VH-VL binders against o22797. Designs and how they scored, part 2

Target 1, 202 residues: o22797
Amino acid sequence: MEGTVFTPCLEGMKHVKSDQGEMLTKPFLELCKTILPVIDKFGAAMTLVKSDIGGNITRLEKNYLSDPDKFKYLYTFVQVEIESKIAKGSSSCTNGLLWLTRAMDFLVELFRNLVAHQDWSMPQACADSYQKTLKKWHGWLASSTFSMALKLAPDRKKFMDVISGSGNIQADMERFCAEFGPFLHDNHKFLASVGMDDMKAS
Below, E stands for the ipSAE of ESMFold2; O stands for the ipSAE of OpenDDE; V2 stands for 0.75 times the mean of E and O plus 0.25 times the DockQ between their complexes.

## First folded at step 1 (VH-VL)

Design a4 (framework fv_dusigitumab; at its last look DockQ between E and O 0.70; V2 from the best seeds 0.00; counts 0 for: pae O 11.0 > 2)
Fold by OpenDDE, look of step 2:
Structure a4 (fold): chain C 202 residues (1-202), chain A 124 residues (1-124), chain B 111 residues (1-111)
Amino acid sequence: as target 1 above (202 residues)
Amino acid sequence: QVQLVQSGAEVKKPGASVKVSCKASGYTFTSYDINWVRQATGQGLEWMGWMNPNSGNTGYAQKFQGRVTMTRNTSISTAYMELSSLRSEDTAVYYCAREGLWFGELSYYGMDVWGQGTTVTVSS
Amino acid sequence: QSVLTQPPSVSAAPGQKVTISCSGSSSNIGNNYVSWYQQLPGTAPKLLIYDNNKRPSGIPDRFSGSKSGTSATLGITGLQTGDEADYYCGTWDSSLSAGYVFGGGTKLTVL
């Protein structure tokens, strides 16, 4: 692999916002798709995370493609659904966006931990990231299942070797965290502004 | 028990329209997409489109665009598929199928519940 | 003609193992989770495998799924006469306006 597993992500981040600074649906979803191969490197430990991300991407993409002009901007999903009184539904695009964002929060935090704490084991980094992000939104069953899955995290050194490719994985991870974080912050800020950022798993 | 129950067999003439219903029970109707899939005799499965019961949003296969309309009545947990301008090649068994969406807790990614099928015969 | 390609038929004796292949492209199997459906004669399809390799409740562990690249495989061990059916792979395709695509189906005959 030329570069690292993050190369597609880093490139994708350049096109997520419009000239006016608005989140664009298609570029954002495409960006999120680029993380899936990275998640695969974690193996069974990240199956749930991958499912959440992939499923929610698919949900949003389907709805986007039904009317690309209408849903050009990411937050239009939420606005439309709020007006229609369906934003809190389990199959809503609002929920899709929220949980996609939360899943990405977990990943960003995980890689942040890996960058910041070179002495931490992979399970430790995963557990800490989960505690800081997804756990508080999950029910007991999801949380238990997730925690169990995280125990299957790969060896840190082996993992890093796999994802390094020919590039500088440390630098790319750092850039990923630094540049992706703000997008997630914007999502949360918007969702919070309309009272949709505190929904829990059903 | 989770199930989808479809309306009965239909016999139509070419050029007519048919509307098949699919009533959901045993689960929250608005929490799953409804897919429509048809199968001609001795042939494979053909996907027609999806409908989200919450928003009413739909996506249709290109082949059926302009001829198919998927709707729902949430008050009675029923999905509908209407196919217009019927032709002989539309003769098939039509299925509705539930598909879960990933949320904070995993659901099935696939059509995990199917209706019993509705036979639509188009003949002159 | 189907977007996903399956062998038209496979056969084996009871107790043996069979595999059914499903080949696609980067826009479908390559990027999305694959499901497998079993259709017994005269019945509606039944979800057999989802998310590439997961079994719904009630599906025995004789059934397995795997995915690699743009291909998926269904495995059936300890073949039983009751397994005689048509099997379809399916997945979403991002290039088809987020349309779902099925394989052409594979008829499994138990000898």
Scores: ipSAE 0.006, ipTM 0.521, lowest interface PAE 11.0, mean pLDDT 90
Fold by ESMFold2, look of step 2:
Structure a4 (fold): chain C 202 residues (1-202), chain A 124 residues (1-124), chain B 111 residues (1-111)
Amino acid sequence: as target 1 above (202 residues)
Amino acid sequence: QVQLVQSGAEVKKPGASVKVSCKASGYTFTSYDINWVRQATGQGLEWMGWMNPNSGNTGYAQKFQGRVTMTRNTSISTAYMELSSLRSEDTAVYYCAREGLWFGELSYYGMDVWGQGTTVTVSS
Amino acid sequence: QSVLTQPPSVSAAPGQKVTISCSGSSSNIGNNYVSWYQQLPGTAPKLLIYDNNKRPSGIPDRFSGSKSGTSATLGITGLQTGDEADYYCGTWDSSLSAGYVFGGGTKLTVL
């Protein structure tokens, strides 16, 4: 592998905002897709996270492709659904964006843990990240299921070897967190501004 | 019991339209997208489009743009597919299929529940 | 010609293993989850595999899925007469012209 597992993500981040700072739908979704191979390296531990991310990407993309000119800007999905009073629906694009952003929060915090706590095991880093990000939005069954699944996380040394390729994994991981985190923060700020950032899983 | 039940067989002349219904039961109708898929005799599956029952939004395969309309009536949990300007090549079995997400918990992607199919025959 | 390429037929004896390939591109299999569907004669399709390699409840572990690059594979072990069916791969295609795409189908014959 040339570079690290993060190399496609880091390239994708260059394209997600317009010159005016607007989040662009297609580049954002393409960036999110580049994270799926990173999740794959965790194996069974991330089965639920990967399904959630992949499904929400698909939902947003299906709706984007229905009218690409209209949905050029990511937050237009939310604005249209608020006007139509359907943003709170379980199948809404607003809900899809919210859960996609939350799942990415988990991953960013996980990689922050790996950078900051080089002595933590993979299950430790995963569990801490889950506790700080996704757990508060899950019911007790989902919390138990995710907590058990995350114990299946691979050995840290083996995982780091797999994701490094020929590149500098420490630098790339730091860069991923530093660049992707702000995009997720922007999503949360927008969702909060319209009252859509606090929905909990059923 | 999760189920999709479709309307009965239709025989149409070229140039006419057909509207197939798909009634959902056993689950929250507005939580799952409905896809429409057709299959001519001895042929493979052909995806026609999707419809979100919550919003009414649709996406159609390019081949059917301008000829297909997918709608729903949420009060009776029923999806509809209407195909206009029928030709003999439109003779097929038409299926509805459910697809969706479990946000924040168990989430998946796939057409997991299918209707029984509706045979549409286009002949003079 | 279908966007996703499957062999038109495959056969094996009862008890044996068979694999069915599905070849696509970066805009579909490469970047999206793959599902597999079984269609028994005279019936509607049934979901067999989703998310590349997951089985819905009630699907036996004799059925497996995998994905590598732009190709996906369905594996069936312990082949039974009742497995004789058409098998379709399916996935979303991120290009403007496709939406969801199915492979052309593979007829499995149990001899």
Scores: ipSAE 0.119, ipTM 0.703, lowest interface PAE 5.5, mean pLDDT 88
Fold by ESMFold2-Fast, scan of step 1:
Structure a4 (fold): chain C 202 residues (1-202), chain A 124 residues (1-124), chain B 111 residues (1-111)
Amino acid sequence: as target 1 above (202 residues)
Amino acid sequence: QVQLVQSGAEVKKPGASVKVSCKASGYTFTSYDINWVRQATGQGLEWMGWMNPNSGNTGYAQKFQGRVTMTRNTSISTAYMELSSLRSEDTAVYYCAREGLWFGELSYYGMDVWGQGTTVTVSS
Amino acid sequence: QSVLTQPPSVSAAPGQKVTISCSGSSSNIGNNYVSWYQQLPGTAPKLLIYDNNKRPSGIPDRFSGSKSGTSATLGITGLQTGDEADYYCGTWDSSLSAGYVFGGGTKLTVL
């Protein structure tokens, strides 16, 4: 492939914020969709992560499409749901945004580990990233299923070869962590400011 | 157990409206979207729209825009689909279906629980 | 008209394997998860496959799903007479005017 598996993602990051620094719903969701092919390269180990991310993208996209003018800015979902006292519901866009952000935190941490620890096996990097991000929010069934699946992670060298394409994978992994991470931090900062960042399984 | 139970068969004249109900039980009604799908005799499945019982947000297929309204009453865990300006072509079985699967703390998407269907006949 | 294309029918003998295809575009299958539904005569549809290749509890492993590009496939092995039904693929379409879309359905006959 031209570039690396991250090439569409790095391009998408340019469109996420307005000139005023506001997070745009449609560009943010399109950016998140570019991560799905990256997850596919991990095979069976990431099936649960991919389903979780894809499901939350769909939830937010459905609600965006119900009224695109109203939901032009990402955090409007949360503001509207707080005003209506429904933000903590399991089917809410607030819950969807929180879980999407958490799943992306897991991926950023995973690639951060792969950059920082060249000697770690893929299952080791995956397990460490899961423990630091998603695990504390998952119940016993999800946690045990997820932990088992991560043991199926591919061989590291084979995986790196698959994602490298014609580009510089090391540089792109570093850029992914450096540039995508701040969007997730902004989401957490906003959610924390309205008391929606610490919701457990729902 | 987890169930969606729909209202009974309806016979309507052209130009009338029909309102089909879908009562949920065995799960938290506000946690899953409800989809409405119809099927004319001998034909395939046709999606009409979705409704989120928590927010009340809806999305309708373009074909039904302006004629369909999807609502809910959370106090009785019941979803409604009202179709107005009925035509003979609206004769079909109408289904409600829950969207979403929950395994532990993770949500997956698919129409996993369906109502039994409501036959609506539009004739003079 | 269905947005997703399925063969109208397939048939095979008991114990054999069949595959049912579902073809779409980038805005639907290409960007989104595919589900498969089984509809036995006179009944409501039943979810067989979700998230391209996952089975709900109670669905035997002889039913499988896959997705490649803008196409999806339902596989059924060890065919039984009780598998005679209509099978539908379905997915979200990301286009502004769309929504959830179904394939036209495939009638499976086991002879």
Scores: ipSAE 0.448, ipTM 0.807, lowest interface PAE 2.9, mean pLDDT 89
ESMFold2 (binder alone), look of step 2: mean pLDDT 91; pTM 0.939

Design a5 (framework fv_dusigitumab; at its last look DockQ between E and O 0.82; V2 from the best seeds 0.00; counts 0 for: pae E 5.5 > 2)
Fold by ESMFold2, look of step 2:
Structure a5 (fold): chain C 202 residues (1-202), chain A 124 residues (1-124), chain B 111 residues (1-111)
Amino acid sequence: as target 1 above (202 residues)
Amino acid sequence: QVQLVQSGAEVKKPGASVKVSCKASGYTFTSYDINWVRQATGQGLEWMGWMNPNSGNTGYAQKFQGRVTMTRNTSISTAYMELSSLRSEDTAVYYCARDSYDYVWGSYYYMDVWGQGTTVTVSS
Amino acid sequence: QSVLTQPPSVSAAPGQKVTISCSGSSSNIGNNYVSWYQQLPGTAPKLLIYDNNKRPSGIPDRFSGSKSGTSATLGITGLQTGDEADYYCGTWDSSLSAGYVFGGGTKLTVL
C-alpha cells in the first residue's frame, strides 16, 4: 500500500466544504465512506461501529438521491425536518447525521488515544474512547454490546503494521484527528443551535 | 404481531394505472421505510423503490422513474404504490417490505417484514 | 440480468451441506452488508440472514452467512426437503444507479 490507510480520507477532506464554508452533502458522505476501510482493519471488534456508520451513511445517501439539488448542503436535511416537525423521528436524516457524527467522534478519540498513549492496548484505547464519546448517549444494552465487542479487539502492533503501509502512520493519524475533528465540531455546533444535539439512545 | 397486509389482486388493461395498498400494524409506521418489490411469474425479485412514511421522501429505481409513485396515509398506517402506463410485462406479484431501523447501533438496509403480495395482471 | 450474480441452481442430498454464492462489486457487497432471503414456493420472501452473518429470531443455526471482498456466501447444513426454495442475496448499491439490488436467485433442490 502506498501511503497509509488514511491517505484517501485525508485527500477527501479537502472537498467537503463549499467556498463559503458550507458542508456539502455528497463530498461529506464520500469522505465518510473512505473511513470504512480504516474501520475494516479492526476486524470483528468494530463490526458494531461499522454497521452504525454505514447505516447512517446509507440513510443520508438515500435521501440525498431523492432530490440532490435540494439536499446539496448537508444541513438542509435538518432544516427541512425541523420545519416539518419530523427531525426527532428514528428514521430522520437529522437522527442519521447526529449518530454518524457521534460514531465519528469515537473514531477520532480512538486515534488520538493511539497517538498519545503508545503503551495502551487496543481494548484499552477503544474502551477509553468509548467512555469519552459514545457511552453518555447509550443505554445499558448498547453499552453492554460494545463491552462484548472489545473481546475481539486486534493486537495493537499487528493493527498498526496493517494500517501503516509505506507511509507515516502517526503523522497521518494526527492529521486525521486535526482535520476531521473540526468537521464533526461544526456538525455538533449546528445541531446544538437547533436543539438536536442532546438525544440519548433508549 | 408486526404485519404488512396488502390489497387484493387486480386485473388491468394496458395503459391503465394500478394502486396497491400496504397496511402496517404492530409497530410505529412512521419509524421505518417501506420498500416495494415485484416479481414476474418465474422470475426473480426486482426492487422498485423506497418511501419514508415520516417525511414522504422517496427513491425510485431508475427503471420505474416517471411511472411509479409511492405515497402514504399516516393516519391509517398505510403505504401505497401506484404504477401508471401499464404494459403486459408489468404483470407480477407486488410486495411491500419494511426496512429495519430499531436500535442505536445502526443496521444496514434490509427487508425484515414482507407483505403477502398483490397479484397485478395486465391483459387486453 | 442482475447486478449481483448467483448460480441459477444448486442441489444436494438430505443431510448434506450446500453453499450459495453471491458476487457483486465494491459499490454494493464491498461497502455494504449483505442480506439473504428465502422464498418457499407460493409464498412471500422471508429474511434469512442480515448484516452479512446474523440470523433473525426463529432462523436455525444451520443457516449461516459470510462475506469476503465483493462476494458473499450462504451456507446451509443438515439439508432438509423443506429447504427447497429460491434464495436471494440483497444489498444496497451506492453506484450511479443507487438503490437496493437483489441477486438473480438460486433454486435449491434437495435430492
Scores: ipSAE 0.091, ipTM 0.698, lowest interface PAE 5.5, mean pLDDT 88
Fold by OpenDDE, look of step 2:
Structure a5 (fold): chain C 202 residues (1-202), chain A 124 residues (1-124), chain B 111 residues (1-111)
Amino acid sequence: as target 1 above (202 residues)
Amino acid sequence: QVQLVQSGAEVKKPGASVKVSCKASGYTFTSYDINWVRQATGQGLEWMGWMNPNSGNTGYAQKFQGRVTMTRNTSISTAYMELSSLRSEDTAVYYCARDSYDYVWGSYYYMDVWGQGTTVTVSS
Amino acid sequence: QSVLTQPPSVSAAPGQKVTISCSGSSSNIGNNYVSWYQQLPGTAPKLLIYDNNKRPSGIPDRFSGSKSGTSATLGITGLQTGDEADYYCGTWDSSLSAGYVFGGGTKLTVL
């Protein structure tokens, strides 16, 4: 395969927004799916992250497919649920979108760290990323479990060798961070604007 | 104790409708989707669809679209599955099952609690 | 007929090990966690394995699950007569016609 493990992600980012700049549900979810194979390369260390991302994708996808026209745009999930006063529920799409976004925050930050800090070990990069993103939203149990999992992170060099493929992995990681970050920022901005960005783990 | 208790056996004629109930207890009814799965005699499990008790949102298998309606009454923690235009091939045991989705870690879709099943017989 | 493919039947003597395979595609097993269900004769299905290899409370460690690529496997060691049942794999299918899908089921006979 020509390219790196990020190639599908990089291609998918081109179609996430409509011509009017609105986040599209299907393309965004498809984009997020492309990160799952990358996460697999971390092995056991990222099992929880993969579950988080994959599960929330499934939740949103399931609901999207119930009425694709209604949920064409990503933020419609939140708007509809707010109107119905169910947005804060644990089973809500709002909750799903929020945690999907947060999980992706962690990944983006992780790869950002790997790009920016060539001297950091994988555990260091993971720990720092977690501290900057998911940790503040996790309770003590989730945090402990997550932290333990992160200790199982692969050796940095070995990991990089695995994901490099035939392409430029450094460039692709940098591009991934640069282009995916704004989508997450938009999600947070919207969620915050409707008072849904500060929900904690139930 | 988490459990799902379904309504009793039904006997229907072709063309009629059947509505099966599933009462949940031991947990927050609105926090978990309810699935419906049927099984014809001597056959395998067939997924019919899901219903979110909180929103009332549903997703049906393509095979049952237009004939199945999944609803709920949150005040009594009860889910309903109605199947219309019944035919002989609809004769089966129908199960409700809770989706144990981990909303914190976003665990993948699986059904951890099942009702005891409701036998629906369609015969002339 | 079923989206996921299982052997129709397997058999072994008490104390032996058996494996049940479940084959799917990229849109289902390839992208999603697999669950296994045990159905004793005349009873409702029971969750046996979830998230590929996790056991619910009450399920003995004789039962194990694994996943590789687009296939999953259920393992049962120390086979007991009480294990005689039908076993179904299941997972979410992320195709355009998204929904939960089951295997065709495997009848386990304890000889």
Scores: ipSAE 0.271, ipTM 0.750, lowest interface PAE 2.5, mean pLDDT 92
Fold by ESMFold2-Fast, scan of step 1:
Structure a5 (fold): chain C 202 residues (1-202), chain A 124 residues (1-124), chain B 111 residues (1-111)
Amino acid sequence: as target 1 above (202 residues)
Amino acid sequence: QVQLVQSGAEVKKPGASVKVSCKASGYTFTSYDINWVRQATGQGLEWMGWMNPNSGNTGYAQKFQGRVTMTRNTSISTAYMELSSLRSEDTAVYYCARDSYDYVWGSYYYMDVWGQGTTVTVSS
Amino acid sequence: QSVLTQPPSVSAAPGQKVTISCSGSSSNIGNNYVSWYQQLPGTAPKLLIYDNNKRPSGIPDRFSGSKSGTSATLGITGLQTGDEADYYCGTWDSSLSAGYVFGGGTKLTVL
């Protein structure tokens, strides 16, 4: 592999915002898709996380494709759904965006921990990251399922070798956290401003 | 328990329009998208589009764009598919199908509950 | 015409194993989860497999799914006469001009 597993992701980040700083729907969703191969490198342990992210990308993408001109900007989904009083529905794009953002928060925290704590095992890094991000939004069953999946976590040294390719993986993990994190923060700020940032799993 | 019940068979002349209904029961109608899929005699399944019962948002396959309209009436938990400018090649069984999604961990959409089908015959 | 390619037919004897392939591209199977649907003669399709390899409640263990790259496979072991049906793969296609796509269907005959 030329570069690292993050190379497509780092390239995609350049296209997410308009010249005026608006979050663009299609480039944001394409950026999120570049994370799916990264999750694959964790193997079976991350199947649930990959399904969660993939499902929410599909929800947002199918709605984007229903009217690309109308949904050119990411937050238009939320604004339209609030106006129609349907934003809190289980099938809503608002719900989909919130859960996509939360799952990505987990991944950013995971790679932040891998950078900051080179002595941590993979299960330890995953458990810490989950507790700080997704756990508070999940019920008992979902949390128990995640704990069981951690038994399938890859060996850290082997995982790092797989994602490194020919590039500088340490630098790319640091860039991923530093550059992707702000997009997620922007999503949370917008959702919080309209009262949509605190919905829990049903 | 969970079921989709479709309207009865229709016979139409070329150039007419047909409107098929799909009544949902046993679940929260507004929580799941409805797909429409057709199948000509002896042929495969052909996806026509989807409709979100809560928002009214729709997406149509390019082949049907301009001829198909998908709507709903939430007060009676019923979805509708109207196909206009009918041709003989539109003779098919038309199905509605619920688009399920895992709301705990998320998953790609899949069609878990299907209506029994509505036969539409277009003949002169 | 179908965007996903399946063999038009497959046959085997009772008790045997059969596999049905489904081939696509990066915009569909490569980046999305695959579902399989069983259609018995004269009936509506029924969901058999979702998320590449998961079974809905009521679907027996002898049905399985898998995905590798841009291809998916449905496996049926311990074939029974009641398995005679048409089988369709399906997935979302992320290209602007597609939407949900089905394979052309495979007719399974139990000899």
Scores: ipSAE 0.081, ipTM 0.686, lowest interface PAE 5.6, mean pLDDT 88
ESMFold2 (binder alone), look of step 2: mean pLDDT 92; pTM 0.947

Design a6 (framework fv_dusigitumab)
Fold by ESMFold2-Fast, scan of step 1:
Structure a6 (fold): chain C 202 residues (1-202), chain A 120 residues (1-120), chain B 111 residues (1-111)
Amino acid sequence: as target 1 above (202 residues)
Amino acid sequence: QVQLVQSGAEVKKPGASVKVSCKASGYTFTSYDINWVRQATGQGLEWMGWMNPNSGNTGYAQKFQGRVTMTRNTSISTAYMELSSLRSEDTAVYYCARGYSYGLYGMDVWGQGTTVTVSS
Amino acid sequence: QSVLTQPPSVSAAPGQKVTISCSGSSSNIGNNYVSWYQQLPGTAPKLLIYDNNKRPSGIPDRFSGSKSGTSATLGITGLQTGDEADYYCGTWDSSLSAGYVFGGGTKLTVL
């Protein structure tokens, strides 16, 4: 491949915010879609993560398309649902945004661990990242299933070779963490400001 | 609210070891890395390493590799930094600092500092 | 020496504007987010700017940050005597064994 597995993702990051610093719905969701091929490179270990991310992207995109002018800015979904008293529902866009952000937190933490710890195995890096991000929000059954799946993570050297392509994978992993992380932080900051950042899985 | 409280000042002889503690409160201890930063008298800030309180995993600056050990006790939300084979140039104020989540790489909450003096 | 280069000192009168530079390389500032820290005499450092240009809650808008290429800048307007402090830039450095690096620090004097 030309570049690395992160090349489309890094290009997409340029379009996420307006000139005034507002999160744009369509560019953010398109950015999230570029992560799906990255997740594919992990194989079976990430099947649940991919399904969760894909489902939440679909939920948000479907609602965006119902009124693109109204939902031009990402956080409008949450504001509208709070006013309608449906934000805490399991099928809400608010819930979808929260879980999408959490799944992406897991991926950012995973790649941050891979950059910071050259000596960690893939299962170790995956387990550590899961413990710090998704695990605290999962019930015991989901946690057990995820923990078992992450043990199927590929060999680190083989994985790095697969995602490297013709580009500099180390630089791209670092840039992915540095540029994508702040978008996720902004999502959590907004959700926390309206009391929507601490919902647990049912 | 959110704070890190460090142990008191230490005076050590060359060749000894020192162990500084850092007690976290007001947040989920296991969700953020703890960094250790030192500052010699009249000098700048020097990063020593980080420790993940959930896993216990660490990363140390090359200069301190082999002399520093960072650990934690999650039952009391306390991080530790032990520096061995002390020399006079290790005389400094040692800080613990909470690392940002979500790719920020910055430190948003700092302990008050622990003065460590190494003298014969 | 420090991997990130800052001027050792800067001075200006109350009410004036000052800028503090921080120069690095592609392995640190070029590829990572820059934070700025304020250290008042005898105190622990305080986070002043994160993500290149964002302020934590409670930091006045007189403080601003920016980044271009491998350099970052801290701007302070409407200088007050209470701004006398050492200022440090900081970022992750990927060329080391994954470590955080600080600039050498800039002493700001007001008067």
Scores: ipSAE 0.006, ipTM 0.454, lowest interface PAE 13.1, mean pLDDT 86

